# Miniprotein binders against p81326, part 156

Target 1, 226 residues: p81326
Amino acid sequence: MLHFGGFIMEINHISKILEKEREEYIRNKVEEYLKQGFSKDDAVNKANQSWRTYIGHRIQDVIYNLLKKFLKDSGLKVTTDKALNNRNLPEELDKVKRLIAINYGEYLFLPDADVIVYKVENNDIKIIAIISVKNSFRERRFETTYWKLKLKESPVTSHIKVFLATPDKDNEISYKCPNGKPKKMRIILEYELDGIYFLKEDFEETEKAKHFGKIVEDIIEISKKL
Short names: E, the ipSAE of ESMFold2; O, the ipSAE of OpenDDE; V2, 0.75 times the mean of E and O plus 0.25 times the DockQ between their complexes.

## First folded at step 11 (miniprotein)

Design xe4 (at its last look DockQ between E and O 0.73; V2 from the best seeds 0.79)
Fold by OpenDDE base, look of step 11:
Structure xe4 (fold): chain B 226 residues (1-226), chain A 86 residues (1-86)
Amino acid sequence: as target 1 above (226 residues)
Amino acid sequence: SPDLEEAKFIAKIIKDLAEELGLSDEEKLRELVKLIEWLAIMYGAEVEVEIEVKNGEVKIRIVIKVGNVEIYIEIEDGKVRITVKE
């Protein structure tokens, strides 16, 4: 258990809460679909499908809220790509958006940046880290790695740390070599990214693959070096 | 309002957690309080907790602020009361 900001991160509590959220969410959705005239079986299936979409966004929101809370005392700020996807941005967020943009010649595109951590010092914005949140690796397995590599190509963005946060419920990247067989995805992600943070207890820990509870300390430490 | 709907959702989760854990002993109550605090954090809500122990009885009052909506949680005598107020 890691202490940050005087609070011990308890992954078991988070997991338990998310399970209760699932139960309540499914119940509510089933009821909604039944009212729409679907059969019980169809309602359950639709609810489960809805949950799969919902939980991805929910985990991002959870991580955002955790980081926002626990980084607040350090003076660090947190935003999201969603918040940056606005036509009328405050000056601060407009600067943040520009500082994470990747150049494609005629176009600038943002990396997948579920959570962005930055600091403001003397009216200057420094981007500290981008956290990509993945609930499942069924799709877009190496997109985070792609963005990390792209960010490295520019002196404007090369300093930005890219982290992956995941519950990895299906143990897709929890272990490097289970049963002596290398898991390509874990090895590549760990190699290319600045860190992987697990919202679970059962994983192979390394210098780069750590419990999510350590992310706050790591970000704070990085921020001091910028 | 979206805040009200979220608050209602949170309130239901708290109720479910309380029912699952039970309110029979101090350890369970402390665990529930921790869960509620984490739940509030996970939703970006502010939380205030007051715990009073008198004559071996534990009384817990929790307020969660979800935007403009407040969730009031009172735990006493092995019972939980949850009120959502706009």
Scores: ipSAE 0.822, ipTM 0.928, lowest interface PAE 0.4, mean pLDDT 92
Fold by ESMFold2, look of step 11:
Structure xe4 (fold): chain B 226 residues (1-226), chain A 86 residues (1-86)
Amino acid sequence: as target 1 above (226 residues)
Amino acid sequence: SPDLEEAKFIAKIIKDLAEELGLSDEEKLRELVKLIEWLAIMYGAEVEVEIEVKNGEVKIRIVIKVGNVEIYIEIEDGKVRITVKE
């Protein structure tokens, strides 16, 4: 049996696997583009861009699968915004969707809720946390904080914890004061969110900025208080 | 099928991991098994590991279930054999 015990072992294994996935993905894509008539240089460039899109969705899936696996025995359920966008939702998931939706007059929109953790008690649903997964912060850098602030506006959703999970390979938010200067993105994200969980080892750890391996224990602890 | 294509991709990743590690000793063998278990978890796939020791020789059988597709991994005598069956 596997546990969320050894953070270093867990991250190292995930990172090694993802690197092998990258190598095979790029190899397959280059061959595909070459068959389409692109030059070698163009095929490589296209494959790398395709990987950047793919890895974002892949990390979301990895986090979903990990949380689903390791939260199950604590009576916690996990879903995704992708699942909530399905045309024929089971009643349970339809309730989850309506409980997290933000009202904009005549319209309802889901927050950035790549992964959603909830529990069911006496046929009632209580949403515990949402996890926003960001591979890079080049675009929509503060989207997650916007959704946290919107959820806080209603007593119905103000209890929902909003976490950010990221590999942050380019060190965009890994340190608060790199080179002695405050990093706006890291400072604001850490201040506004309930937690930032890094899928790597090299980052500045704080009470809110932690190794991803701690997320399961944190969610379980939160669920016991709700 | 999508499950078959995913299973074939997973099988290729396992082959790559085995080649990089090399199966020269039990320590590397244990590491490969751990990597395979994590790979299965990362895909939300069910995994079953069976280890048999006979006359000082280790034989490992792993089954990964990707939807209705199964990946069979046999490790014996420092060699890895992978079969994907729908």
Scores: ipSAE 0.784, ipTM 0.922, lowest interface PAE 0.7, mean pLDDT 87
ESMFold2 (binder alone), look of step 11: mean pLDDT 80; pTM 0.748

Design xe5 (at its last look DockQ between E and O 0.85; V2 from the best seeds 0.82)
Fold by ESMFold2, look of step 11:
Structure xe5 (fold): chain B 226 residues (1-226), chain A 82 residues (1-82)
Amino acid sequence: as target 1 above (226 residues)
Amino acid sequence: DPELEKAKFIAKIIKDLAEELGLSDEEKLRELVKLIEWLAIMYGAEVEVEIENGKIRIVIKVGNVEIYIEIENGKVRITVKE
């Protein structure tokens, strides 16, 4: 539905909005910390630390809302791992939860999926894709690939596409061979995952590494085959 | 009320965007409207835009809270109503 020209403009709008959100968020948090008695320097440091936690959740929410909006007309539904961990699950979401759970003997665990796309056919649920949202790759670099490999081990979950979505502002995975040497993190993520979708303009595009705007079209095409 | 606090935050972002852009011509006005529409989508909020004789009215619905944005003669007026 979206193409590069149109989506690139949309990504720029999202980035501009997020920067304004950051400015206002930090302003509000500094005011709050000052009222709590912290020094100016401490208030600023605490506000920036608060933002780093907030922005990760905010990007996840943005992606959830975008996918929910743009996949709805194709009959595709979207939920989150947070929603699946709620105590009062409707039957539909309980089925989604069971269909992505990984068996570890006595225990069942959900993969670390932020956003889940599924469809309902004849009272049956088919999981299409899981999108992991990462703002930074300093820690837990390959957690998403671990979950992809675990999902591949069972015929019940092996069809599930696992995508990574990231702004990658620090260029940790934007290029395969920066400075002429292979970037291990980018190479392994691209090899193991079904796709990497960048929420920015400047990155090395490949068959699997694409602008985020392509994710809607890709998910719809995958859903037609399931 | 989390819906009201979210709506107030959204309203502040719209004010900040309008101030940064400066509503000096129709191109910047169109850009602001597009930014407001994307902002609403990013929050999962419904948005309606009406343009009539140089006046723009935008309504964003955040649950039961509504944000009314009126743009006329380069001025932006925003109200938040439950």
Scores: ipSAE 0.792, ipTM 0.927, lowest interface PAE 0.6, mean pLDDT 88
Fold by OpenDDE base, look of step 11:
Structure xe5 (fold): chain B 226 residues (1-226), chain A 82 residues (1-82)
Amino acid sequence: as target 1 above (226 residues)
Amino acid sequence: DPELEKAKFIAKIIKDLAEELGLSDEEKLRELVKLIEWLAIMYGAEVEVEIENGKIRIVIKVGNVEIYIEIENGKVRITVKE
């Protein structure tokens, strides 16, 4: 059990809270759609669809808030791609944005960087890690891998660790060889990325596939080597 | 106010957690306090917990909005203040 800032990261508590959030969110959305004149069945269906979109953003926000909280005492800073998606940025965030940019010749593009961990030393910014948050792998299965490979191509970004964080509710990547059959997605993601962190208990643990509770320690350790 | 709506939502979650878990014994109360602390962290909110003489007082700060939680004698009182 990893103690971070006096808290043991208990995934069970997070899961329980998210379930209660779901129940309350669905209730509120159903009421909203009923007031709009939808039938009860349509309101429930629309609420469930809305939740699928909401929960993806919610998990990203949760991970951001967890990392921000538990990395604070180490002096590490956390931001998001959303925060960087502004025309007018503070100098610090503008530097962060530039330090994660990928060169495509005439164009610079940002990787999918749901959460970015960096440190500031003597007014210099060092990017430590990018965390991609995926609730589902139905779409863009290897997008995070693509960005990792692109970041490796430049000496400016090659040191940046790329992690995947997921609840993997549908067990898409929780096991390497369920029933003796290799899961291509798990194997490739684990091979190409610096780590996969699960917001669940039921998964095949490896050197690179860990419980999300380990991510704070791993990031702190990486930060000491930079 | 988005912060007020967020605070009201959080307050409702706390109420639902308290109702489900129950407030009948010290172990359940400790579990509820942990859940509230995690909930606050998950929302990036500051949380303060005070336990004195069987009364639990919790304050969650969501931006400029405060959620006050008082647990005493197996009852929970939640107040949202702007």
Scores: ipSAE 0.830, ipTM 0.935, lowest interface PAE 0.4, mean pLDDT 92
ESMFold2 (binder alone), look of step 11: mean pLDDT 77; pTM 0.705

Design xe6 (at its last look DockQ between E and O 0.77; V2 from the best seeds 0.78)
Fold by OpenDDE base, look of step 11:
Structure xe6 (fold): chain B 226 residues (1-226), chain A 82 residues (1-82)
Amino acid sequence: as target 1 above (226 residues)
Amino acid sequence: DPELEKAKFIAKIIKDLAEELGLSDEEKLRELVKLIEWLAIMYGAEVEVEIEGDKIRIVIKVGNVEIYIEIEDGKVRITVKE
């Protein structure tokens, strides 16, 4: 049990809260769709579809807020790709945006960077880690791996750690060799990324595959070496 | 107001958690307080907790909106103020 800022990160509490959020969200959406004239069955189906979209963003926000809270005392800062997607940025965020950009010759593009952890020392910005948050691996299974490999190609970005955070509710990457059969996605993601952090208890732990509660400690330790 | 709607949503979650867990003993009250603290963190909200005997007072700040939670005598009272 890792104590961060006096709190033990309890994934069970987070999961319980998210389940209550689901129940309340569905109730509210069903009521909204009923008022719009949909049938009860259609309202429930639409609410469930809406929840699938909502929960993806919600988990990103949760992880952002957790990291922001638990990294604050270490002097580390946290931002998001969404916050960087503005034409007018504060100087600090404009520097962050430039320091994670990937060169494609005539163009610079940002990696998928749901959460970005950085430090400011003597007005210099050092990017520490990018956290990609995935609720499901049905689409874009190796996108995070692609971005990690692209970041390695430049001396400007090669030091940036890339982590994957996931609840992996469908057990898509929780185990390497379930029933003796290798899961290609788990093996490749674990090999190419700097770490995978699970927002669940039931997974195969390895040196790179850890409980999400370890991510704060790992980031702090990396930050000391930069 | 998006902050007010968020605060109302959070307040409803707290109510639902309190109803499910129950408020009958000290262990359940401690668990509820932990859940509320985590809920606040998950929303990036500030939380203050005061415990005086069997009375618990919690304030959650969601932007400019405050959620006041009072737990006493096995009852929960939640007030949202702008």
Scores: ipSAE 0.824, ipTM 0.934, lowest interface PAE 0.4, mean pLDDT 91
Fold by ESMFold2, look of step 11:
Structure xe6 (fold): chain B 226 residues (1-226), chain A 82 residues (1-82)
Amino acid sequence: as target 1 above (226 residues)
Amino acid sequence: DPELEKAKFIAKIIKDLAEELGLSDEEKLRELVKLIEWLAIMYGAEVEVEIEGDKIRIVIKVGNVEIYIEIEDGKVRITVKE
């Protein structure tokens, strides 16, 4: 489904569903903790803390499933860094892993990329983009820009687009000059990354900072140039 | 069985959405169907919708587990089947 107006409406449906998932998740966790002998107050607090840990991974999973579904007809494939860290990788995924690994002398590490988009042509794999999914910017705020810069150091990875996807509900990077002063985090992220995609409606839109619904079209366009 | 657990959770979310929304008119029916379709997509599940007059049948496939949703006369029936 690639229609800007329709996708914006579908983001609202996604948000509504996540709210309902939160309610049911917390209900189930409270029941579980009560059965373990915790007080009602402790069970509620523990359930809310459990949700905060869970929601980050859930948003990543949602983005993975959306991209997998909507990029499939364009011949593009999607995987995750979690999948690449499993033992006994299929040959295709082992090649993906080798193509994005960064050399630190005696050690090889994968970028902290939540979602990876690639294509396969004649048994040859080309990495198109990596998407970092950030629920908040309280920790490791420039991690994604670090990985972009490391990928640019090698001619074999310098073509890989690095995107950030975020709900940014606390408005940490939604505006370039909130209260009349430049927001360092937004300005640096926008300058260094290939795109920032917001999972919400209220943010300052620019050539690089746009609605998440645009990401499918952008990835397809990039893939045609490789 | 993670597929069965996922399907049961999805079914519960659908039940909760239907109860909150209230199926009093065609607009609310269309809203529920949209929510169900997006819920399936968000889980990477296949979804098929069939409309026959006043009856709506939806099948969500979570691996080998199927969720059957039938909506008729403002009532929702949900069955999870292996």
Scores: ipSAE 0.754, ipTM 0.923, lowest interface PAE 0.6, mean pLDDT 87
ESMFold2 (binder alone), look of step 11: mean pLDDT 78; pTM 0.725

Design xe7 (at its last look DockQ between E and O 0.85; V2 from the best seeds 0.80)
Fold by ESMFold2, look of step 11:
Structure xe7 (fold): chain B 226 residues (1-226), chain A 82 residues (1-82)
Amino acid sequence: as target 1 above (226 residues)
Amino acid sequence: DPELEKVKFIAKIIKDLAEELGLSDEEKLRELVKLIEWLAIMYGAEVEVEIENGKIRIVIKVGNVEIYIEIEDGKVRITVKE
């Protein structure tokens, strides 16, 4: 059964597929490292390190592909920060890039906006939302919050919703008070961002912290108000 | 060939999913089809599914490479066509 453009997120399906991808990826990498002469223990360690780097990029690609698929019939377009960093930008993407850039005096920088959702109306571009994709919070824990605050400082960008999407495998932000004590990172992220979308089932659901499957409906509703 | 390597990887995932589920009844078959459809979406690939007389045929298009999946009598056959 499908809702809203054929999209019912059974998070279990995405998680199941990613686990199978992990198993096959690790198997392939271990074989490669063994052929290079590494011990079994070293090959496994190197394969796991390789996976940690790979999965971050993979999850971003998954989210991009899902949103592109399920938002197109609502007149919404999707791009990525990687696409916006190409020197030979089509005019439409060049405008998207300019509409999210942050001014630092003589310099303009893009926020860390892994996936960008926008619409085109009357030859005008409106940025709807930016989704930051994080697999782990060990480094740059509040980077997404920083960019939300910077976007909020300008009337040109203050309307842009900033979402965080994460599997949060290590339960770093899944609960506000995981042992009766406040988890600072979850609380601050939820307070400052417009939403946190979990690519797993086990987390504390709130008005802002939701299953990833709700992101399409939320984006469509927001777009109708802009 | 990066495109072909991606397709081989996808095909292996499909085979692993089928083996884990076991194709013992219609519920399991429908679950596998759903997983394959999600897998294709997760790769940004086009997917077409046809079910007729207990035979399931799925075509996944990854760029110019096609993956043909045929499921009949609890057996899965996967072929790649360039």
Scores: ipSAE 0.765, ipTM 0.909, lowest interface PAE 0.6, mean pLDDT 87
Fold by OpenDDE base, look of step 11:
Structure xe7 (fold): chain B 226 residues (1-226), chain A 82 residues (1-82)
Amino acid sequence: as target 1 above (226 residues)
Amino acid sequence: DPELEKVKFIAKIIKDLAEELGLSDEEKLRELVKLIEWLAIMYGAEVEVEIENGKIRIVIKVGNVEIYIEIEDGKVRITVKE
């Protein structure tokens, strides 16, 4: 149990809240779709589909807010790729953006960086970690791995830790070898990434695969070495 | 107003949590307070909790909107102030 500022990160509370959010969200969407003239069954189906999209963004926001809260006392700052997409960036964020950019010759592109953790020391910015947030692995399974490898290619970005955070609700990567069969995705992600953090209890823990509650501690530790 | 809608949504979640958990004993009240605190964090909101003589007052600030939660005598009152 990680105590940050007197708060114990309790994934159970987060999960309970998200379930209540789901119930309320579905209710509201069903009502909305009924008002639009859909049948009850169609309204429910549409609401569930809408929730699948919503929850992906919601979990990202939750993780951002958690990290922002729990890293604050350590003097670490948190931003998002979305914030960096603004045309008028403050100097600090413009520097952050440049420091995570990947070189493609004539072009610089940003990695998928749902959450970016950095520190400011003597007006210098050091990028500590990028956290990719995935609710499901149905699409772009190794995209985070791609970005990790690309970041490793440059001395400017090679030090940046890349973490994956996921609830892994469908147990796609929770276990390495369930029933003696290797889960390719878990093995590759764990090998290539600096860590996988689960927003759940039921997973195979390893040195790199940890409970999400450990992410704050790990980031703080990394930040001290930079 | 998207912020107001968000706040109304949060308020409804709090109400639902309170109704599900119940307000009959101190343990449940503590659990509810914890859930509300987590809820606030999850939304990037500021939260203040005051406990005085069996009365719990919670203020959640989401942007410029405040949610006031009063728990007393097994009842929850939620007010939203812009």
Scores: ipSAE 0.803, ipTM 0.920, lowest interface PAE 0.4, mean pLDDT 91
ESMFold2 (binder alone), look of step 11: mean pLDDT 71; pTM 0.599

Design xe8 (at its last look DockQ between E and O 0.81; V2 from the best seeds 0.80)
Fold by ESMFold2, look of step 11:
Structure xe8 (fold): chain B 226 residues (1-226), chain A 82 residues (1-82)
Amino acid sequence: as target 1 above (226 residues)
Amino acid sequence: DPELEKAKFIAKIIKDLAEELGISDEEKLRELVKLIEWLAIMYGAEVEVEIENGKIRIVIKVGNVEIYIEIEDGKVRITVKE
């Protein structure tokens, strides 16, 4: 199908670029470690470990940049939890931070909101969606679900859509019933979240589990309903 | 200079992509241009593509640093200018 082909090509372009970034990053790190006196084996191992940390942050940056570009003409703005933790916040971002914070008595905490989509309407800010970016599910598997449930507890935040974006290279949540056995993590995440968006081609697609390329259309449609 | 170092890294990725694809025909050339456009988007960089006179000119703006990519006669020339 021409529709499917278009989606596959987009994912393939991102994946191909990230692989080239990995190759160049690792080459540079190996050279750096060799100059520091490490053996070749140690330099390679250290470079690979460095990449694993780097790629997690890189994927967040990619998602931020994609959403910022493709949502701009729809009047939607995008920010990050890193930007919200800045010491000297612009007034607009201070309002965004206040609108997603969860109250725990004397303490306020931000939910797991790597990327935040919002709009400004008559000098008022409306939070549309937050996107949690997860590269691995070996630890804190259901943290995003917890934050969705907490956001639903208040009428101020209950409208906020909570999405999960992931490459899921290890297939931890890619399939609902691998080998005939229900995968608890996939089933619960899909049930509780508003959507899961995969940065790869091979996964079980459902009404809530979609190719990442669909996220822009979904966010725009949600924003029209406020 | 972080912007200059980022631009140099991006330029290196473009060189690697061009070398791997081998831009000897129109199909591979179109693929390279798409990859360059996606690369710019993935960095939040502005990109402009101009095709005329059998030349492809691409400008990627990384803050105050510009990356110029010229593709003509199956050859790629990349320059980074402040």
Scores: ipSAE 0.785, ipTM 0.924, lowest interface PAE 0.6, mean pLDDT 87
Fold by OpenDDE base, look of step 11:
Structure xe8 (fold): chain B 226 residues (1-226), chain A 82 residues (1-82)
Amino acid sequence: as target 1 above (226 residues)
Amino acid sequence: DPELEKAKFIAKIIKDLAEELGISDEEKLRELVKLIEWLAIMYGAEVEVEIENGKIRIVIKVGNVEIYIEIEDGKVRITVKE
């Protein structure tokens, strides 16, 4: 049990809270759609669809807030790709944005960087890690791997750790060889990325595949070497 | 106000958690307090907890909105203030 800032990260509590959020969200959305004139069945279906979109953003926000809280005492800062998606940025965030940009010749593009961890030392910014948050792997299965490989191609970005954080509710990548059959996605993601962090208890742990509770410690340790 | 709506939503979650878990014993109360603290962290809110003489007072700050939670004598009171 890792104590971060006096709190033990308990995934069970997070899961329980998210389930209660789901129940309340669905209730509110059903009521909203009923007021719009939909049938009860249609309202429930629409609410469930809305929840699928909502929960993806919600998990990203949760991870951002957790990292922001637990990395604060270490002097590390946290931002998001959404915060960087502005025309007018504070100088610090503009520097962060430039330090994660990938060169495509005539164009610079940002990787998928749901959460970005960085430090400021003597007015210099060092990017420590990018955390990609995935609720499901139905779409864009290797997108995070693509961005990791692209970041490695430049001496400016090659040091940046790329982590995947996921609840993996459908057990798409929780095990390497369930029933003796290799899961291509788990094997490739674990090989190419710097780590996979699970917001669940039921998964195959390895050197790179860990419980999400370990991510804070790992990031702090990496930050000391930069 | 988005912050007010967020605070109302959080308050409702706390109510639902308290109703499900129950507050009949000290162990359940401790569990509820932990859940509320985690909930606050998950929303990026500040939380303050005070426990005195069997009364629990919790304040959650969601931007400019405050959620006040009082637990005493098997009752939960939740107030949202702007």
Scores: ipSAE 0.818, ipTM 0.929, lowest interface PAE 0.4, mean pLDDT 91
ESMFold2 (binder alone), look of step 11: mean pLDDT 75; pTM 0.665

